# VH-VL binders against AP-3 complex subunit mu (apm3): the designs that were tried, part 24

Target 1, 249 residues: AP-3 complex subunit mu (apm3), of Schizosaccharomyces pombe (o94669r175to423)
Amino acid sequence: TNEFFIHVLERVSAVYQPNGKLAFGTVKSDMECKCQISGMPLLLLSLRPGTKLGNVRFHQSVNLKRWKQHPDQIEFIPPDGKFTLASFQTDFATQKSLPVVVEAKNKLDGRFEVRIRNTGKKSVENLKILITIPQALKSVTVTEGNYIFRASKYTHMEEGILEWSVKKLAWTSPALVLTGFLAPLKKDANSTEESSSYSKLEHLDLQYKLQGSTLHNFKVESLKMLNHPDKKSYKGVKHTIIAQNVSFR
Short names: E, the ipSAE of ESMFold2; O, the ipSAE of ESMFold2 at other seeds; V2, 0.75 times the mean of E and O plus 0.25 times the DockQ between their complexes.

## First folded at step 9 (VH-VL)

Design q3 (from f11 with heavy chain E101Y Y103F; framework fv_disitamab; at its last look DockQ between E and O 0.47; V2 from the best seeds 0.00; counts 0 for: pae O 8.7 > 2)
Fold by ESMFold2, look of step 9:
Structure q3 (fold): chain C 249 residues (1-249), chain A 122 residues (1-122), chain B 105 residues (1-105)
Amino acid sequence: as target 1 above (249 residues)
Amino acid sequence: EVQLVQSGAEVKKPGATVKISCKVSGYSFTDYYIHWVQQAPGKGLEWMGRINPNSGDTYYNQKFKDKATITADKSTDTAYMELSSLRSEDTAVYFCARVQYGFSVEYGMDVWGQGTLVTVSS
Amino acid sequence: DIQMTQSPSSVSASVGDRVTITCKASQAISSYVAWYQQKPGKAPKLLIYAASSLQSGVPSRFSGSGSGTDFTLTISSLQPEDFATYYCQQFDSYTFGGGTKVEIK
């Protein structure tokens, strides 16, 4: 019954350039806790020495004086049940890379191809790839998963979002591939030199969750109860990466 | 292997016309733009124009708009550039090159033809 | 039309030297800038695309950077096979820079 659970959630926002290079990224993290310790425990959570929490917002119970003197230590009296102990962020460019890599190509004949691969060491689950389709869609094939096209204008189904859902992307798999074919652009009465038969894909978004991995290089080292030092406090620590604002342009 | 093979060197009189071929192999002809580049003797590279081999759409450097005509033949996987009303200043090496469409915009000329020397002399 | 002003027009350098070549666009452009190497009697060879992406098979001593109007090609440690002429090209309207000849000192 004397248990304390910590769930570190890392929410990623990133924009990749067309060449695949990271243009911008940040990780917004929350330490979500659940306290099942009776009484009024004074807890000391110790992080990996040298850990820095950027733009930190703490729960009101945190001893800020202690933290300023020892930035890798968080002293607090937890409320019963669920609460958020800390929220912080860091620049993604200085952290580990995301495990899902995307390559997209447009072809001159209206064909396009999206390839995805897992470069991590754990399977990615519930992957969604949102592809902005700028013109009428003729056909789609996928090597794995399901797709649905969500038109942006019902009376004219020329454009919309192609949603590709993949249940599991194993790190040992070959790249998964979506191939699509666009219908030709409607002819303009005043054709110009840059008028092609086909528009191109310019935007793609990813969503997924990855459990048991972290983008930060921090670790919870210990949890101690300062006002009862002979009593052990059990810690359970879980990490989840939430990629919900990752785009390729 | 991917190759762009151009027609051989030509010697022409002023006022003549020349048609340079650029035959593609090792990839699907309609998957890439074909660009044409002039290099006069001892001088730098100058972009002339390009074609979408699938649609036939062309785009020209204004300098060469009345000099060059770029075409493509999907049945033979060959692009062509015709130069008309040749003058001595048209003496140059002419290259074809392909350009892949990336996710949002064209990226560099990744494969080039070997070049075709056109010499205009009396 | 967008002008690409490439400098220097030539550089005399020794093996092992760091060489930096710049291109300046007459107006702000996208980062779709390519760099090429050309040896006498040969077609140009793509080194860098999209300002900073290294073409497959090109040695890592070549690097590119820049955005807006200012773009650079850097050779971190010049090798004997790097003596050549180098060109930039922007892909908003396809204009090449004037070239930079890298010569043995």
Scores: ipSAE 0.013, ipTM 0.472, lowest interface PAE 8.0, mean pLDDT 83
Fold by ESMFold2 at other seeds, look of step 9:
Structure q3 (fold): chain C 249 residues (1-249), chain A 122 residues (1-122), chain B 105 residues (1-105)
Amino acid sequence: as target 1 above (249 residues)
Amino acid sequence: EVQLVQSGAEVKKPGATVKISCKVSGYSFTDYYIHWVQQAPGKGLEWMGRINPNSGDTYYNQKFKDKATITADKSTDTAYMELSSLRSEDTAVYFCARVQYGFSVEYGMDVWGQGTLVTVSS
Amino acid sequence: DIQMTQSPSSVSASVGDRVTITCKASQAISSYVAWYQQKPGKAPKLLIYAASSLQSGVPSRFSGSGSGTDFTLTISSLQPEDFATYYCQQFDSYTFGGGTKVEIK
């Protein structure tokens, strides 16, 4: 075969305020490639016009002079097989948002509810929801997936992390729901008296993968072989968003 | 359907007491704060206080601290506001409202009672 | 206590106009600010919560923005049913703004 494969991975870390507003975020991206083109091809990879690559680190084969003059073009002679062409940061695009939205509710009787929806057009994979539980956890139910509670090993407060895992969240799915119940607080450490008071959930974290989408409108426009223009090669491009540490306050 | 249904209009003389009820249906009464809001004739909205129906904990606007007493009865899913020592300036519509919230914060008053007109006249 | 100064107190506007209403807090507050619409003889209706989140069933011509001390409700293209009084409310201590009456010009 005479093929060149590009896998663009965008790794996202973000913090959202309670109103859904982004407080801050970073996107660190890698262009992972696999070359199956015979000979010593001189390739020109063209990105969407106007693309800027922040804090970029290139494979040693990249012509840095061309890139400096044309920041949306990457000229290189690929090694055989797998290699990383570029590692960089991409700008947040105001036209794009992460597709997994979260609604959390704390009830006054210690019940809490976490609702998750996919607002995008692609399925979300390997969804993990990490919920910080500030006190003893009585019960949990989920509409889909599995959960595990990992108590803090060195505390007497029975706090911990509730991990909710969902293998796939289809873009057509109704909201997924986790419902939990906290045990009542004691009035003091030495009292057997319980109160009607409960600590509340203040944040949660998400992790997931999203195939076939890009966060910052990053797009490979073309791949051309400059030194053998009469040769035809197949270009395969895949995009994956990896939400690593997406927090909701 | 989530509903807050208030008691009917009342006419009182100065110095009297009135107790307005706010009966909740369509959700678990102890799950949400209940707030009370005054609207004097031709005037804007003024927040009076709120109650945690589960614990009975209250928090009042200082203006109404000695005028209003807010309570909740878990057995009947009903919140109450009592107004004492009524005067003509207490003539207003009084609303109860449920507050939508998450992550330990209140979002907004998403369901309101229909309002109770209290008229104080000699 | 935190005061919410709402302006303008009234607006005369035509159908299709853009209407902007502001609330200014007397000190920095959380972004837990709600906006309500009230028609005569009716209870208020929640439009916006958490400064910028649109309540379910509210038309998309309504939008909210702001943080710190300055908060804004915008009606992008005024409709006949939008003639009403609008209120902001902050949820640190629950005070309402003074209201803005939007009326037919």
Scores: ipSAE 0.012, ipTM 0.473, lowest interface PAE 8.7, mean pLDDT 83
ESMFold2 (binder alone), look of step 9: mean pLDDT 93; pTM 0.952

Design q4 (from c8 with heavy chain Q102Y; framework fv_firastotug; at its last look DockQ between E and O 0.01; V2 from the best seeds 0.00; counts 0 for: pae E 20.1 > 2, placed apart)
Fold by ESMFold2, look of step 9:
Structure q4 (fold): chain C 249 residues (1-249), chain A 121 residues (1-121), chain B 108 residues (1-108)
Amino acid sequence: as target 1 above (249 residues)
Amino acid sequence: EVQLVESGGGLVQPGGSLRLSCAASGYSISSGYSWSWIRQAPGKGLEWLARIDWDDDKYYSTSLKSRLTISRDNSKNTLYLQLNSLRAEDTAVYYCAHSLYYGFTSYFDYWGQGTLVTVSS
Amino acid sequence: DIQLTQSPSSLSASVGDRVTITCRASQSVSSNYLAWYQQKPGKAPKLLIYAASSLQSGIPSRFSGSGSGTDFTLTISSLQPEDFATYYCQQYYSTPLTFGQGTKVEIK
């Protein structure tokens, strides 16, 4: 009845260069709130001192003058019920390595290999790896999980899509491996003869979910009700969705 | 490289419906990015129509929301726009555009070549 | 909805000129939520500037952006032959995403 809930949802996008260096990374965050406090409470949300919010968009109730003077403090009078207090972006800090490390390699004679490993301290769930396959796929083996290959006739594109799904990747697990073999291209459209040529795979996409992650250098320190200082407030749960683009070597 | 190819344009009747396709390549549409449809009437400026995110969140132009549907098919790596109850004012080049996931709004770093839709009375 | 008004609607300039284009928003827009595009006839728009002042990769340094609140400016410090085009501003502060009406830059 007299409670305020904050759910911080983090969405991470990261793109890596072939040499493994982060080319681009950003965190899109939403502060989704639910207000069950009667009257017109004046709330002060304090962030970690020195916090800078990028591309921030606030709910109309936010005192922008206060925020401009003190960018780590957000003062507002919430509407009843559900609302988004803020939407913002931050650059992904290079000191915050993503927990899933992927190594993707082209090998001789149309063979390719994808290795994944969890270097974090929490299990990773609902892992998906999507690989665009530019020619026929002869075979795939995986050490764990499932795969589905959708040939180009089903994608309505020139290329097929190989999807590797892993429900859970524990941080104690050995690296998981997918090995694939491209079939050679035909010599021409009317021939059953195979080419000895193989396209080099260039990129794969990886997506997974984490709960309770602190990959973004952002923290809610406190929430106070300025016009009723003795009342208690409550912070919500973080949920992080991570997407990466990984280059083959 | 990201490539976007629109199709499904051409001459259509007023009151009809239009379904446009945007075939994406170079990136998977399930990979944490956002896509939009934007149109440009002949001799006029740009108008944002709709956006769909990799996690299926959708956003629509206020004035056109009742007539628009944006959708996607991850297995085909293709985005779709449906526009119902066509009017002469819907005559335009329709672009598909890509953005990195960047807040809850977007600017557009890659555009398709566009497909012309003509609604004749 | 946030309306964007560009001025001028068109201009004529010579190679080497400094060109400025203004974009005014109907409501305050953070400087982090404005982009600029270049469009040549028969082509799709090309992103020049995002977050009001950040130069997109591969765009020449003669392009710059500035402004905050309701007033934003695109500047071309020394106009080149390839810069004759139509320019658009776009806000991405709130949905619906909106564009300015465009500014055509023509050769004198």
Scores: ipSAE 0.000, ipTM 0.371, lowest interface PAE 20.1, mean pLDDT 78
Fold by ESMFold2 at other seeds, look of step 9:
Structure q4 (fold): chain C 249 residues (1-249), chain A 121 residues (1-121), chain B 108 residues (1-108)
Amino acid sequence: as target 1 above (249 residues)
Amino acid sequence: EVQLVESGGGLVQPGGSLRLSCAASGYSISSGYSWSWIRQAPGKGLEWLARIDWDDDKYYSTSLKSRLTISRDNSKNTLYLQLNSLRAEDTAVYYCAHSLYYGFTSYFDYWGQGTLVTVSS
Amino acid sequence: DIQLTQSPSSLSASVGDRVTITCRASQSVSSNYLAWYQQKPGKAPKLLIYAASSLQSGIPSRFSGSGSGTDFTLTISSLQPEDFATYYCQQYYSTPLTFGQGTKVEIK
């Protein structure tokens, strides 16, 4: 009763260089709200002073006149229940490092290993690792989680994406390991002859969820009810990072 | 800040043995990295000798593998290279090098200053 | 083994010159597996370029790399006094890891 909840979701797309440094990244963010305040409240949400939201799209109820004059203030009359107050973009380059580190190793006998660890202070959830497999996949083992191989639609050479899913990677956990074995390359489609050569893994992607942290300098400073300034309401703010397209090369 | 310091070089007789060490600081060698030894004979180019990886896999130069042993001691944060049956052609500066094995690649982003091994009677 | 051959073995240049060094591999190498190093007398090599074209942190932007397959190039767009050194290419596509023979850049 008389509560207003804000869930800031930050959706990350990033490309990392082989040395682990960020080459490119964007954050697309949503402020998802749930209003449990009775009546017709006129709310003023204040963000950290000087905040500028990139490519912002507001809920229909937002007073655009105030926002144009004060870009760190959002005035609105919320609908009851759940709604999205704003959608925007921010630059990832000045943010904290993402907590999941990936190590990949090609071995000469067609074996490869992918090792992941959590360098952060919070558990990572719904981790999915997409490994580009350049030739026939002989077998896979994982220390934790499940895997599925999804064949490419554009080739007959048994290429595809190996998807490794892990529900939780705690910061206290040892590194998790996927070991895979490639079959030797064949000389042609009609031959049973095999070469002694193996293609190398060159690319993988990550997806995961991290709660309780934020990538950017975004902060909700206050929420005021302008038409009843002496009424008090509870405000809760939650942050979730969703890494949706994080690539390593 | 990563730092590698080689030691254990010096004058050795032909047929002798020597153990080189590489002390690491600024990170733990158990953290999924890989390390190599590379040498450079006087007036010559660089020659890779051996590599040890985070999973303790070891790789050796094809021509030298019978005379080299690479190892590590995680508790001392130190890497070792054992050189046996030394010959005059083994005279070189020996470098320890680190690669951040991140993603699908390994190159040498940090090098020690090197230690000189001289093989002569 | 993959052999790397650099060209030229040495060159002379003046401060401000554009310098180009090539590295040819005996077998095709993915561009993600080629690095360049600078070495001065009495010092360890220093990484300049990795993945054929990616500039290592702290290296001046006058250094650049390009190429794929068997042919790779290191370019110094405007040579500085501190750039007189020997340069090596290195492949890390397959074991054994191998280096080119070096290219010495000398003052003209």
Scores: ipSAE 0.000, ipTM 0.478, lowest interface PAE 12.1, mean pLDDT 81
ESMFold2 (binder alone), look of step 9: mean pLDDT 88; pTM 0.913

Design q5 (framework fv_bexmarilimab; at its last look DockQ between E and O 0.06; V2 from the best seeds 0.00; counts 0 for: pae O 13.8 > 2, placed apart)
Fold by ESMFold2, look of step 9:
Structure q5 (fold): chain C 249 residues (1-249), chain A 124 residues (1-124), chain B 108 residues (1-108)
Amino acid sequence: as target 1 above (249 residues)
Amino acid sequence: QVTLKESGPTLVKPTQTLTLTCSFSGFSLSTSGMGIGWIRQPPGKALEWLAHIDWDDDKRYNPALKSRLTISKDTSKNQVVLTMTNMDPVDTATYYCARTLGSYYSFGDAFDIWGQGTLVTVSS
Amino acid sequence: EIVLTQSPGTLSLSPGERATLSCTASQSVSSDYLHWYQQKPGKAPKLLIYDASNRATGVPSRFSGSGSGTDYTLTISSLQPEDFATYYCQQYDSSPYTFGQGTKLEIK
């Protein structure tokens, strides 16, 4: 009966340049809570001093006067059970980066290689890599996971999509590798002769889930019950990053 | 490599106080999201949760046993200590410590790594 | 207190068969906090399934979990000799954090 749970969900959209630098990124975040405290508790949630929540929308129970005076403090009387305490949006900072690093290399004779690594300290889950394939695809091998190729007729585009799925990429894992072979281009639509040229792979998209990390520079410092001031920290705090629109040029 | 090991007396007389130490390596309780719980299992019976302490020094106790339990940590020694007062023969069980990754990890606060357990017998 | 009731108490099956183990909560549990453990005699429990349906690292794909609310299920397709053990469900959603009484899976 004296527990309060906070799940911070951070949904990320980002675009990376070929040199690996972040071109832009945005994070849409929700503080989803579950209140298992009986009665009518008056709670004060304190964030790390100096924390900024961009374009924040609060649950109706939040004392907006306190927030305006102290923007690292959220005072509220929670409803029973599950509710969203706050929703906010920020650009994600270059000082914190997503842990999945991707390198794509085009090699001779239509061979290409896509390598993925986890540079963080937490396992990455449900990793999906979508590779735009500009030509017919002859073969694919992967060191781990599964793949499906969806030809251009299924993508509603001129190009096919090669989907590489990895259920878990541990932070201790070596780089995982997908190797593929493109079929040669035809010289024209009416030719039986194959071209010796190959297009480069330059467009990849990633999707994944990361538990226990945050892209915001904030921390829940304390949760106090103001109408019972000697009670501290009725909290379980969980952070989940959902990368769902991460692309590489 | 993450490991946990329980240590303490294996024989305790009724009414005495039991003190168990969980020594762990491969992680630190100074890391956000980490926690240590204590669970016991009487011979041939189900598991029973006793207490939990996390990196933020948030302590939680089984309400049925709360008046008898104290949990504490020494982050510098990588140890968590459980004290249980007024032992009774019904408290005879194997006592385990186990790690939780807390609210920051993919295991949803599960006990992901367990110690081997220590049998504590309470008898006259 | 949330009581987790596992059914059956003992399940006797042969290798190659499918096992279905039930865990019923006395009140709703968030699936984010419903977990399954495997315990062999004389050994500590081992995390098998977390968040109702996710396999822990190194757990074979023949193990699967499902459910929500009050009803949760662990399924083992095509039993192997090493799968004969006791299985516990556990909730970490509400204090006291509780375990089911266990289902013993034994050789017929």
Scores: ipSAE 0.005, ipTM 0.411, lowest interface PAE 12.2, mean pLDDT 81
Fold by ESMFold2 at other seeds, look of step 9:
Structure q5 (fold): chain C 249 residues (1-249), chain A 124 residues (1-124), chain B 108 residues (1-108)
Amino acid sequence: as target 1 above (249 residues)
Amino acid sequence: QVTLKESGPTLVKPTQTLTLTCSFSGFSLSTSGMGIGWIRQPPGKALEWLAHIDWDDDKRYNPALKSRLTISKDTSKNQVVLTMTNMDPVDTATYYCARTLGSYYSFGDAFDIWGQGTLVTVSS
Amino acid sequence: EIVLTQSPGTLSLSPGERATLSCTASQSVSSDYLHWYQQKPGKAPKLLIYDASNRATGVPSRFSGSGSGTDYTLTISSLQPEDFATYYCQQYDSSPYTFGQGTKLEIK
């Protein structure tokens, strides 16, 4: 009771080139708050000095004049209960490593392979891998988790989405592998001996949850009640959802 | 294999400036999320955090010592340098450099790999 | 500044016994930023538990951590001879980042 909660939800979007280098990355963040402080407290939230919030949208209660003069300070009078204090983008450095490493490869005779491992220090939760399959899917084998193929009912090509789900990928786990086999592509003018009857897969998407943050430059340093300077009522938690797009080799 | 090693003088006179170098291998401070901190331990006493620098050149100092500390990095040499001015006998301690756990989750993660430490004695 | 107070200062036990070490913060600390280290004489600290409850790589399962808010606990379920050392808790939630004064675990 009589506390202020801050939940920073980060959504990382990252696109990797076929050579494995990061092509594009953003972090879209929401500061979700819950005010359990009675009255109308005047709060000052301080971020790490030098923090720049890209494309920020603030709750109506934020003192925009203060923010313009001090971009790492957010002064506001919170409404009671749950509200979104800010929605913004932050820097995602080109050198930033994500904890899940993916190798996606086209193989001979319509075979493809996706290998996934956790290089971080925490388990990854609710991992979901989506693979667009441009032709009939013959079979799939996974080392762990479950899969389902949702064929498109609106096309004659038997294309669809292959979904591979892993509840938890422990930091101690060996690489997980999905192997798939495409059925031959009928009437394909691109048929050569290497890709004679089969399309090559191009991209996959994956999503997973981490506890904590991937932001290297973002941290809530303090939350102060300006009319009660020695009373701290801040409880914070961070959580990140990561979305990656990975090219097949 | 990740390793860190502290180097510098082991004996310093009062008022002199101490310069310590942390040399490391097995990772790069150019890698997103990596950081190096300095921690000291007086003989028989608890650990005290001094400073931290990360891959993005974000520098943090213990506020009680900030006026005396400077931290910098040379990414091409895999080195981090700490300077501490106006040394006093109370600064006699073993000085450690240590890597922070990567930024996958947040800044302020644990110190996962430590150097062996170097004893610095401040004596008149 | 967040002061971490460890208790007891010294804990004397025999191999095979259960050890319980306490770390109390002067202000609430997010468990995501509370860590434990083991230090043997003449050696650097070694990361043992991070984020209150997660074992670092290579740490035996007899070590466990728990707690939230101001109260955190390190437990060693069945002491081995190599576990007799000094243990420190550390917070990285608020500057200055602080360590506890340590608990020395020694052979009875």
Scores: ipSAE 0.000, ipTM 0.417, lowest interface PAE 13.8, mean pLDDT 80
ESMFold2 (binder alone), look of step 9: mean pLDDT 90; pTM 0.928

